# Ledger of designs, part 11: miniprotein binders against q9ydz1

Target 1, 329 residues: q9ydz1
Amino acid sequence: MVQGLPGEFEDYLYRVIASLYRYAERLVVVDYPSSPTRRSIDLIVSLPGSRVVLIKAIYDASLISKKEVEELSAVANSLGVSAVIIAERMGREDLLTGVVYDRYGVNMVNLETFENFVSGREEVYVTRYKDIYTVSISSEKLREKRLEKGLSLGHLAYMLKTSRKSIYEYERGVMSPSVEKAEKLVDILGEEILEPIDILTSPRKPVSKRDFDKPEEALVGEKLLELGFKVSHAKRTVVDLVAGRSGEEGVGSRIMIVVKRSREGRERMMSRIMKGVKMGSILSSSLYAVVNREEKSLIKDIDYTKTIVKDVREFINDVSRGRVEENEE

## First folded at step 3 (miniprotein)

Design h8
Fold by ESMFold2-Fast, scan of step 3:
Structure h8 (fold): chain B 329 residues (1-329), chain A 101 residues (1-101)
Amino acid sequence: as target 1 above (329 residues)
Amino acid sequence: SDAEELEEQGDELLREGKFDLAVYVLEEAIKIAPDHVDAWYNLAEVYRELGRLFAALYEFEIVLSLEPGNPEVLRNIGEALQRMGDTLGAKMYYRRAEELG
């Protein structure tokens, strides 16, 4: 079987979607751009507890670059939502079930691990960073249980065949033990020292992308930045700009913007706008279409979607006057 | 109830091809009972028949929000996506509808 054939990417995506239908309250498929290796986001799901997750789904994660993952991270960070990569392998290495991998600061798991986590069947405790597997432990519980057992740092270090410094660093949360050391710690102190990993966290190294492709994007993006929004430019998904800002009682404001791309016809722009409407609904985000005055005639019949159509000057004037709409009734 | 009567009237108007009246009556039903799934569904059907595919998808998404497991709604979303050239999106919704139905 040759990897990278269109049917192989589609088959894996369908497998992931079928799994998600069992757990998701809402699911949106982001099938733009058409090429899976150039797409930063494949799925957006709403899980119980109002958890919204951006998902990149690809059988072999080595087939996507830092560009795709950084955009996934940037969009998630700007909107204040979670991100995860679901994959079965990375080049020649198969992803192990029960292990969280790091891909440019985004959590990466295989489908079985994702299903076990969201269903509550299995907790995840093991992280792989580079070539090292470590076990997540509670520093506070480790110290508490050590003291309850009357063990000194030296005593525990001797039992684990490690240094006093290592035990101290585990108790500070600066280091995590290897699988072998964690097994011995559990044997001595009990399983209560283990700390489950939340695989659906925000990206660990939040990135904002501001490498705008068009002057209109720069003008709009800079104005949103002046108003206190986290802003990211996107090239590898449905929308061209995303912006988010924290509000009172945790209720934030989210904005997504579609700008006409070079050589893009009406039909493709309208398709992106409609997909943007679906994304906005699941993300509780307002959706703007920013077009020049002559292009407004190309965007007919979108007023029913509550998409806000503006030219650059109208957008800047409206947001400067505090007129930002959320995609809510 | 009044909302149910308006929905039934809207469905009849839709079947008669009286689309402007159907929209008016269905919007009144929705105003009275915004959780009335059938009224939203019939409004989406009016827009689909008119070829207003974006309006139809918007209303179908509301139906899906209220009743996620309706295979007919999933098929209608797939058909609208296909008519807009979104073949992959259409396939996803068709497959989900088949699994339910």
Scores: ipSAE 0.000, ipTM 0.251, lowest interface PAE 15.3, mean pLDDT 81

Design p1
Fold by ESMFold2-Fast, scan of step 3:
Structure p1 (fold): chain B 329 residues (1-329), chain A 80 residues (1-80)
Amino acid sequence: as target 1 above (329 residues)
Amino acid sequence: SRTFIIEVHARNVPGILDRVLGIFAKRNIEVKTFTVEPSGEDGTVRIEIVAEAPSEEDIERLVEELEQLEDVISVRVVDE
């Protein structure tokens, strides 16, 4: 059930692009699939300091489901990059500036908050989880300042009108105080206990999507898993598989794969490969097109300098040899 | 429809991306994807736009209008 008009979705995306390009070193628009509510990733931006962020941009975040957000999260986690949702509303609720919202483990902020953060104009300290607003604190500094003031866990708990266990859990970093309790903590212990939120962190509860639809995807994905890659299957973006593993420089440790989808025509597959080239460039990722021998002849006119074309056997042999030949200097 | 790649070289000033993309929207030309990168010159940017249009004539008119924008240095249609 889509309630918004398609043109309204494009207007907001363009507002986000216009804001972000001022701060981005590079920006790529991911316009596949064509329906904004079925798309997991709308933008990829490269920010100063080699920070790459996958962005879902939608005016009303209630119009996307767990399916889109989980794929955004899984792709970001597999590639070792950040993810964020930029939105103005969540159904009937407007997103407040200066607040980070949680949507299935992905940070969600309004455009003003994102721009203020990346420009360095304003730090963010407040998170909203369900209907509760909490303030980010440094557990280490909280404990340090409490001990400097000669306060016991019970004494501080009494002053805040909370339990001794709550103070203990604040100091362990397993829970955060409400705005009211945080204000009282600052009054007693000083503002140094506050910890700015990095909205561009990795997703908090990453889900690996390994629900492969095709034998080719399963064979390729399982081989990459054997070789130490984090792998996710994608259905709501340009590529079908993403894989990444940690390395000193990260170069060549990211792989994206396009596989022919069911009942997909040549033109659509070639379009996805072309878009995948742009996506791979900003992510410093290798792009593979894994095709059968008949399909290989039909895509021969693509840019082979940016796309590696292999069948399943060739791909498995290539990545297996890469591991064996690792550390040849 | 046919796919065209258009490269815009422009000064990196506030509102330049809005003005460039606005011409595509005004002429009802579909932008499939685009990339923005610093060019080899200080304070300039390269905007590579992949667009779908009914004819080459529509792209020629688009290029003419883009070339008239303040802060646009050059516009090129890339052959493939």
Scores: ipSAE 0.011, ipTM 0.440, lowest interface PAE 9.2, mean pLDDT 81

Design p10
Fold by ESMFold2-Fast, scan of step 3:
Structure p10 (fold): chain B 329 residues (1-329), chain A 80 residues (1-80)
Amino acid sequence: as target 1 above (329 residues)
Amino acid sequence: SRTFTIEVHARNKPGILDLVLYIFAWRNIEVKSVHLEPSGEDGTVRIEITAEAPSEEDIEFLVELLEMLEDVISVRVKDE
């Protein structure tokens, strides 16, 4: 109906912030870069149960490309956190409440669905992929209940007006039934066969971005990869590199790195570091500023921000010795 | 640029100060000073922020955004 409205991105993001503040234990707004369509992450929230979620919030999800979603996915995968897209529309179609949509392997829901899920008011069972709506079924419980009722694959298929192969594939978890078939399955076997969808899962098609732009990024990134970290390069958010690794007894390590960009002055780098401090806090991540040896004096005023300042050599030595630590000075 | 002081009365929920300040930053409003003190009501705080905005319209929009937050009880602009 309406083409782009002036301030549409800004108005919707604020609506999402106001709504999520009700449920979040902590919330950080990621406002870099300043353009909403070029930004991969808009919000980071900490939810009850120590769930940290990276959120892209945009009214019409068709206005973001694969580039933004892949970076959202890559950052979430590298840090070992969840990712979700919150939107109201995708091109010519409005998102339905209670339905999880797929956008390049990232779960996408409308704001009402997200609120209902995190508040515990309503569970989500329906997924939409392309033009098809399907219902989440527990393959194990489906088979168990079918056998308990003495039904063969063929008998259940006959009752559902479908093929034996379809029932078999449902029980293998390879296919999910349509809404119509799921309703009939529930009528026959009971609602215990339904499985709620966790909308805050890790991205289904996680990627690792190793498209480093600068030698400093390549050297740092390569060393972290060598040490077993999952590493991603970022171009559409505050930091240049993110890295994560599973630790002993479930204690993980997270590192975010700001690298001085070519032609970048002290003011711009300082701005990114200050925003990175806020991200690091909610992600329980160490924040490093990697600068040229001669440029350490340019960022001496950030000691109070808990940012660890290193040149490339110092960073490589620290990580090699297992000395990834936050500067408390 | 226009200098103003705004008072936010809010529930003292962890992260409330951070959220208020993030809204200022996102609107390109420069924060010059922040003072937070307990309110006379249990579990509430008064956050007094002095800031510089490009125009009166930016201040009006900021007030609207802050008033949408569930834990914000009231917003008042002082140096008008």
Scores: ipSAE 0.000, ipTM 0.268, lowest interface PAE 13.6, mean pLDDT 80

Design p11
Fold by ESMFold2-Fast, scan of step 3:
Parts: C-alpha cells; structure tokens; sequence
Structure p11 (fold): chain B 329 residues (1-329), chain A 80 residues (1-80)
C-alpha cells in the first residue's frame, strides 16, 4: 500500500499514478465514490498538446461492469475528451503487452503498453475485439506497395492464401488482417504498411446517459440538450451531470453540475463540490451546484471554491441567455 | 533550467522522506541536497530539498503532486 496518499488507493492505482506523473502536465485523482469497482473514473490527466484523458484504472477489469464503462464513455463523449482503461487482467485472462482491447467501445491496455505508448518507446498495432486479433494497416500504403511490387489483387491473395475480396477490403480500410496475414504482408511489402494505433482516442461507441433519476436533473438536462449541448448524467463519480458544446463565435463550453442527493448532508455535498472544483480546473469546465430554493443556505459562502450556486429556474435562465461561466485553464 | 529549493512541512511518520524523494525521482529531477529537521510543531518535520528542473511548469506540477500526500501539511518553493 502507498503510504501517505489520500483516500483508499490500491497498490495498482499507485503504480498507474506514478507512471502518469512521469508524463502528465497535470493529474487529478478522482476518489469518489470510495469503492474502486463502483467508480467510473479514477484519474484525469492533461498530456502535452492539451490532450485531456479520463482514466479508469483497475487490476482486473472483470470487476467493473458495463455500467462503469458506459459512464466513463458518456462523460468523455459529453465533454469532448479521451478515455482509456488501464488494467492487467480480464478475469482469468492476462492482457498482452502491445494489444489494445475493446471494452464496450473504450480502449483498454495494460500499464506496460500505456507507458510504451506515452513515452514513444513502442508503437501499438494490434487490436483485440471479442476473440479476434487484428493488425492496424495503412490501406493507402498497402495499395501503393502492392502496385510497386507489380502484384495484382489475385497474386497477393494467392501468396497470403486468402481471397481477392479480403485484399480489396484491406485496401479499402473496411477489414483489418489477422496477425498471421499481417506478418505475411510485412514480409512481402515491408513494415511501412503498418499504421500505429492512437490508444488515447475518443470512445468508439460513444453513449450519452440521459435516463435521469431526479426531476431536477431531467429539467436541466433537457434544457441543455435544446441548446445544443451533449449531455450525460452520472451516478458513479463526483458530479451528477456533464455537458459540452463547441462555440461558433469563441471558445467551447463545458459544464459540470452537482445536484443535492436524497438525505445528503452539507458535509458530503461540500466534499463532492471540492472534488468537482479540481475536476473542473483540469477539464476547463464551469461547476454549478443546483439546489432547491430551500437548500441554498446549505452551501452558503461557497464562493471561494468558484462554484456557482443556482436553483433549477435560475440555472435554466442563465444558460438560455448565454450567461454561462467558463473555467479558464 | 532552474535551481530551486522546496520546503515540505510534514508529519514525522516512518518513510515520509522516502515518499517525498520518490516524487522527485519519478520525474528524473536531480536532487542536489536534502535537509530534514524537526519543525516548531510536535510530531512534524521540515524537509528542505534543493534540486534542478528544466521548467517552471514542472516545479509547479511537483508541488501539486507533493500536496497529494496525506502527511504533507504544506509545500513552499524558493529560488536559489
């Protein structure tokens, strides 16, 4: 266990944090909720080039369900940032170094693969989807090199012991070859046909979670959707709603909202707000606390945290009139 | 590059110096000197570290990360 770090960190989370610290410009630890298997996001990092990444870190990815991964994906999609899962196992199966796994549309890699990618030491070319391994290739380079060697689609297909249709689909980018076929392609045409994978890209199957539990969340979320924001609710992290929109005449807008939960006391809500402030800073997002009119006294004198306190009607009026405060970072 | 001195005020728990120095090592920051002494408060220490960093931004990030340690009370940076 890591001595002196706050919260309930596991040894594996510390190893991930140490690796991230070597390369990140900024790092925020998301330690809410306290249970790692119920938390959708563990870390947020800012990498060189203004790349912001939401990270789920857990030794065995089988311990998290579709619900955690879908929320990670939905939050990343709504805010316009990247997401990745860092893990060593998936149940009884160890994750192989150099392979990108698909977990409900989010890229999943082991820590060694992540470190090699971020440091620039080794590029990643292999993807695992379900039970199939495929190799990333440049369709344009494949065609170019085939023609340089004077090979027809049929000749190359014969050499690979595959169909003409398969070669055609590789060259169109519709299909990726197996590891076996890719090795033969490299032997014939050279390594220049390989295309490295960006493991820190946006989720491939982005979802927006809009099945709101509370009327206040539904009212706020619906209004933001009408105004062109991508909106998702969240239940497995610090904030309750996230929203993002690109500005046509200026900078983009990101909003995070904390809503008072049932029977939640001032101390717990203040804790979520303080954690939300750190998240807002690294995400360049404004942070709102939306409360019932009677609850405003609960979070009185919160101005020092730069949190904007509104009731539902006040928030809707502000957003409708373009009076959204943005975090500068 | 910039030579700087950082002052860490922390609770005197076993291994605190090791954890603080590990944070410097993780970013390949060259440590020139380390001085640990009891602070004016019971059960706390002052750790003064002089090091060389390639940028002001890395120094700021180092401070942010040191503040994540539960037993660290405060962190201050001085030029030297």
Amino acid sequence: as target 1 above (329 residues)
Amino acid sequence: SRTFTIEVHARNKPGILDWVLEIFALRNIEVKSVHLEPSGEDGTVRIEITAEAPSEELIEYLVEFLELLEDVISVRVKDE
Scores: ipSAE 0.012, ipTM 0.380, lowest interface PAE 8.9, mean pLDDT 80

Design p12
Fold by ESMFold2-Fast, scan of step 3:
Structure p12 (fold): chain B 329 residues (1-329), chain A 80 residues (1-80)
Amino acid sequence: as target 1 above (329 residues)
Amino acid sequence: SRTFTIEVHARNKPGILDFVLRIFALRNIEVKSVHLEPSGEDGTVRIEITAEAPSEKDIELLVKWLERLEDVISVRVKDE
């Protein structure tokens, strides 16, 4: 079984990059790990309004698993940024323009939908879950417009050829109408009842992940969790841990950490650190390299990158000191 | 492999140089030198890049992708 040729993934990724460049204020390509189907994040973009988005870009979304999508979601949630999947198909089905799909709790749209949304040309109103298409409406506006027109629940139901209970549930926000019913509602009550969908939010917020593989990750991660950070362990991107915490001034603290992986040589770790520098810049995140004391001499040449090199004990001491100083204020 | 020189005429937007160079990297094209200077037209720049590509096909694909960018006005390969 063939998962697809490397050139096919690269061609689509490049197409997405070319499109995003038109709208993004900044763009970083995350090319680690090298296998596209193992990679949780392909792009990071900064959009107008200081909105930062982590993007997974793949032509056929069926080629990535729950593991990649959950890590994308967890990393975005921990850093307090948005996440989206950009794809053209899911197995045998082509993604429709103007529809937002759910993929393991992350919003998924085709490239045209993303372009139309970020450019302001077209809002998104349609969601697909399983085989059902529904239209996003404002329950409050629906009720308001119905009452302004002097229509009872039963009268509106009759006009739509649906049940009184369906109208009631639309107005309660428990049920969303089909495309056909929504078109009829708009004809009767006006477009003001439609509620745009923000495609740049994750519909599911994961809990902080504590699935650490190494004692160093566990010690560092648990300490950050104790200090009020949202922490995610990552295996499918450049960094091993990401952490975020909201600040009093509205600007939070973001930390990304590279830990030496099993059997990893100096050159591979240095490559990840250099890629982490680019990610840190667009995410306004500090970057730490957590290494054994003996390993510091092997990566001492990274001072110019502003990467903060610590062993586990030094890292824990530094972040603990920050908490003590904060509590004294 | 083959050494070539390419001239990109583009709008002088923040990040334009970074994006152009990133495309070279994604196509496994090694950049040897870069020269960016103001163009004769207001708000545009001329980016001259000398690079080494694995094959002629990679150069063709590079040109096609650069030409698709909204902020790129023209692309010319000087390959002499």
Scores: ipSAE 0.000, ipTM 0.278, lowest interface PAE 14.7, mean pLDDT 81

Design p13
Fold by ESMFold2-Fast, scan of step 3:
Order: C-alpha cells, then sequence, then structure tokens
Structure p13 (fold): chain B 329 residues (1-329), chain A 82 residues (1-82)
C-alpha cells in the first residue's frame, strides 16, 4: 500500500486503469450503477491472446459484499470469461504482493501482483485462505524429483522437519506446503516442483443467478436455458441478463439483454443500452433490448448502435430458430 | 514522453471530432496524428489517435473522461508503444 485511503474510489479506479492500459489491447469502463460499492463490475479488459477479464476494482474489498462478488462470478461464468478482484486491502489487512486471496470463490490480488502477472514479469505461487499461506506445487513433479534423488518419503520428511504423512499428502495434491516448507522443498528438489497459479481462471465454484425480477426476464431466461445457454440475472451492472453457450452444433455465442427496470425512465434505460453496446463489443456479445410494445418508443433513437430490439415473443422465436447463433455485432 | 494509440468508436455527429480532441487538449496531451474513418452504415465513426503523454496517469484520466462523452457509443481502445 503506497497511497490511497479507504473511500478513494475514483482515485484507485484511475490508478488501476493506468496500470491496465499498459497491457490491455482493449478496455471498457463499466460506470453503472454509479455507486462503486453497489457495482459488480468496474472494468472489462481484453489482454493479448484474446483473454477477456471482468474486473472489480476497489481499494478496500471489505466495502463490497457477497452480492457484488456473486454477480461478478455469475456474469463471468455465464459468458465464459475470467473474473478477478483488484484491491489493496481487506478491512484492516493489506494484500501482499505475490499472493492470491479468495473472496467468495473469486481470485483477489493487489494491483502490483496483477501487473506483474499480465506483463509476464513474475509468476504467482502463493494462495491465502482462512489465514493460511500455502504454495502451489505440482504433485507429479514433486514425486518425480524425490524419486530421481533417491529419497524416501521418510528421508524427505526428515530433511523438511515434517511428517511422512505431510509429504504423502503433498504428493497426493490433498495438502499444499507452507511457504517455509516449500522453500526447503525447492532447495532440495529444485524450483521445477513449483506450479504457477493462473490468476485469470474462471471462478472456483461458479454461481448462476436465476432470481429474475420480472416475468419477461423469467420467460426469456428459461428459453435460453432450454437451448443450452448458461444464464444469469444481473442487478448490479448495465445489463439484466447474460447468457453464453459453447455449442457442439455450432460456434460459441454470447447474449446480453437489457430490460426496462421498475421506475426506470427513458434516459436511464438509454444510458444502460449505450453502455451495454460498449460491453458487447469487448465481449463479442449480441446485445438485445427486450421491451413491451408500449416501451418501444423509449428506444426509437438507438437503431444506429446495432442493438437488437425485440418483444418477448419475437426474442423467443428468434432464439428458437437459431438466429441468435450468428452473434451479429 | 511515451507514445500511445487510442481508438474511439463514436456516433458520427457534428462536432464529435472536436469534442474528442478537446479532451486531449484539456489534459495537455500532445496529439501526433488523427485518422477518422466512417464505420459503415450504422452512422458511427472510428477515430484513431496517436498521442504523447507526459505521464501514464494522464492517459488513464483521459480514457475515463472520453468514456463519459454521450456520443462515444462502442468503446475506447487504449494501446501503448514502448
Amino acid sequence: as target 1 above (329 residues)
Amino acid sequence: SRTFIIEVHARNVPGILDRVLGIFAKRNIEVKSVHLEPSGEDGTVRIEIVAEAPSEEDIYRLVEELLQLEDVITFVVVEKDE
């Protein structure tokens, strides 16, 4: 932690953007909803190799709840993209560089760790869970190197000042060594036993959110589920539904849907649609505005954005006939 | 003193180029080249800007401000040259 205090949301976001522009091929800022602590996604970046990442960026991760993180996870899972939280602290604890933390099943790292990882300068090997720091190792290489050196489980255990059971569990992948034990293992067997952590993985236990706010959302969402899409409802970002499918009968497809929210005026819905266009571009996703016939007047000035305007019946018919599979941008 | 490439996708409306370049001027960021090309039948335009900035922090503030423009519809692409 160099600078920034809890509550410096915009300053930290700008700092993260400054870091990301060095490595990102494309970057979109998701500034909806306007409250940083209510927003599930702050940034979307496309990294070299066509790797797309949804990012929650907040100086103190204790200021966001399970609701924001679960939505980040659900959206990433449904779209088949990566998710990460970038933060400098968690309440009273500063995040250490080179350590991956767990926040409701989503990888959380500080900005320096993220920058070192995406630049290729430094790999990440250390995970923190429930106040315990452990080092990622390859069980297969650990066993291979131990046997190459002619060491028994007991001999290696003696050298590490640990039990035979601990070495056995490391080689089974059931237990990861502490930093101290891993350092000794590397001294004896070589650094090839270390297994770098990909911080840009999918959430460890992905969640799908299907608690729909409106019957129209439920009808659309259920039809997409019947067609093999992974679907999630969203309340804390620009779009209301996200769906993704890697079909064996066709190319993978992504769909995002905006539905008029309760007590939402034309200007707010238009703002969400325009922001949704930005998200759709970087995610290679189709964007739909699903509206009642009376609500079509709210979207009359948006045809230039390539947003696909449908009512519920039109959407269901189009999806059922495979038109959505074209992923038109 | 670093060179950056910024691509802006926006509605092709009167004054859009002026508004985009105005943010560069406001932030005291030197523009080396600008290429504006219509993006086809959707009434949008692609503006590619090559710029030099005194610091990297100036670029991220620029990107945030560009994305707040109502006529920037698609997204801002930020690339760097080092």
Scores: ipSAE 0.000, ipTM 0.346, lowest interface PAE 12.7, mean pLDDT 79

Design p14
Fold by ESMFold2-Fast, scan of step 3:
Structure p14 (fold): chain B 329 residues (1-329), chain A 80 residues (1-80)
Amino acid sequence: as target 1 above (329 residues)
Amino acid sequence: SRTFIIEVHARNVPGILDRVLGIFAKRNIEVKSVHLEPSGEDGTVRIEIVAEAPSLEDILRLVEELMQLEDVREYTIEDE
């Protein structure tokens, strides 16, 4: 067997859900598509302080590719929410508690680290990137404490057995010290130089996905882009398009769109719409089903109070006239 | 070569996975991964197949043959 079994993936997902239920104000399970290794988002949680986080949960992160992680990143970026991967392993390597790993620009932590962070029990200070462990420090506090103790860049460098340039780069925030160097820095300057890592941040250097599969997606997506939305196409989750735009008073607009996929039947499209309603609720997002006239018969039984049904021309006309940016009617 | 994701919704009967994958083998289509999950409450499964083929036309011919299987209900194709 070269791929994971469904029961093994579900066991870990349920373990993550059980843990998150203790801390989350709201939790939505995203069970589409059915394959865990092809699914970009497994859970959406709302944490105290109105923080919304998209979560990919998988025991071994080596079983997901760049495509899954980039879509997680792109969806989070377009909606203006956080993203994290929760995993226990990366191939043959076990993830260490207290360490944030990088997986294609998304923060990855083990479940224990996530629980310790959201509960406030333990701060996170260590990052792993390309086999290098570094400690997060405040560049400003490092310089302040060095100067308070009357130490030059060269004097501190000598004490740490490193170069003057390394201290300079630490103080510029261009590099972070190794664990060994950080321990020595704390011994000399105090623990106040340490900067806790917020593991629930927006993805680093996110790229919006605009690889549309259908003319309808391209027309809708391009129109939303013209109106100033950040737009991403999605293939590995419940919805086909996500769009977000920041408001003047910090109140943004979020839109999610479901489009009928190739030869998709009513039952599957209805399932995606119903799951999209749950996602829209936790994300404070409008949900649109964009269908042709013939396809409207496929979705007659949906809850129209929670889903806005349009054909492509109706959608484009409405967004052009500012209707998708207004209160629901 | 291009990567395609084919998701097959089928009845959960003995040999269904073998019959589905047999069509890929018969057409000399490279399968990169396969994942099968029970779905619904009616004894069905979803089979996700990631395959490499020279063109979309090769996949379209494959899925037309796939739909001739009695136990296959529907499918989706995504060009990746």
Scores: ipSAE 0.000, ipTM 0.126, lowest interface PAE 22.1, mean pLDDT 79

Design p2
Fold by ESMFold2-Fast, scan of step 3:
Structure p2 (fold): chain B 329 residues (1-329), chain A 80 residues (1-80)
Amino acid sequence: as target 1 above (329 residues)
Amino acid sequence: SRTFIIEVHARNVPGILLRVLAIFAKRNIEVKEIYLEPSGEDGTVRIEIVAEAPSEEDIERLVEELEQLEDVISVRVVDE
């Protein structure tokens, strides 16, 4: 009973884990906070090809709000990793296999679709956005095949019973055809015009969360921003701040920070730090506990973690001098 | 309750994680964390499970049952 909640949430999470672990190089379960409807991230998986994916897994995606999805998106964007929602339903609607849905700019698929994609068994071509199903096509191949068959924009439009402007927009990549129009296009031009969707892309409309609650978070966050990191504040996961920066040779730096939350006891903070160690390992991220003088004394008694313990001044000095410690033995 | 860390080394075959987790569920042992790391070279997986149980005796019985699962190679309770 992961998360301590019996029934539907645990059953579905176990099902997702069981399906994905065969394809994952590493998998971490994020069970904080304990309420799955308030948690932004449930799983982190490392896939072959150095692809790291933050996963929200919930049977009915209508049970999570924009707040959870925006934090998932912001954390993924700041760390330079992919994000996906795995769900079976959206309220009264079942998610169809082979379809990528949009949930606040994050790709949402059912488990069967995700497993088929990751295993290489089946490619995905269909997207659903605001009740409209569209098919992913290669604009370049569409134009190439149209010209090879000697068809003008007007002739192809007539055959599809659509406007010349629609064909032009398809060829420009501004608009995707409906399933009906795509079937007609394939009949006329061939399957080569279809383009597989990469489910594991970065969120489409990422928003960095910089609504810091504490002066320490603001000072640390501002310094990281000054040094070229993408920074997000987090309230619905194990860590309080995440930061990422691309390296000149394509090797990035990642930092995660735990700060004592309001009315949080030592045991709860230590639990978050321990979970943060697992999260940092799979993300190849440094983990810092940024604490005041009294809190530093409490953490000093616990040497069992890969956490770098600093106060605000020590952290700012460390990062300013390029001394970002990587958690390695 | 007391916290225990259990490491299961098993063959990476379909259904193995579900079979392992089913033993925890059967014994009403709360799973708090799961960390899973497949080994590509030998086709095995290491499953680290953080669990809460009333006593060491409950964990000893759990370990005994896990060791009897097909495709489980070894089970250990991790110190500290």
Scores: ipSAE 0.000, ipTM 0.402, lowest interface PAE 12.3, mean pLDDT 81

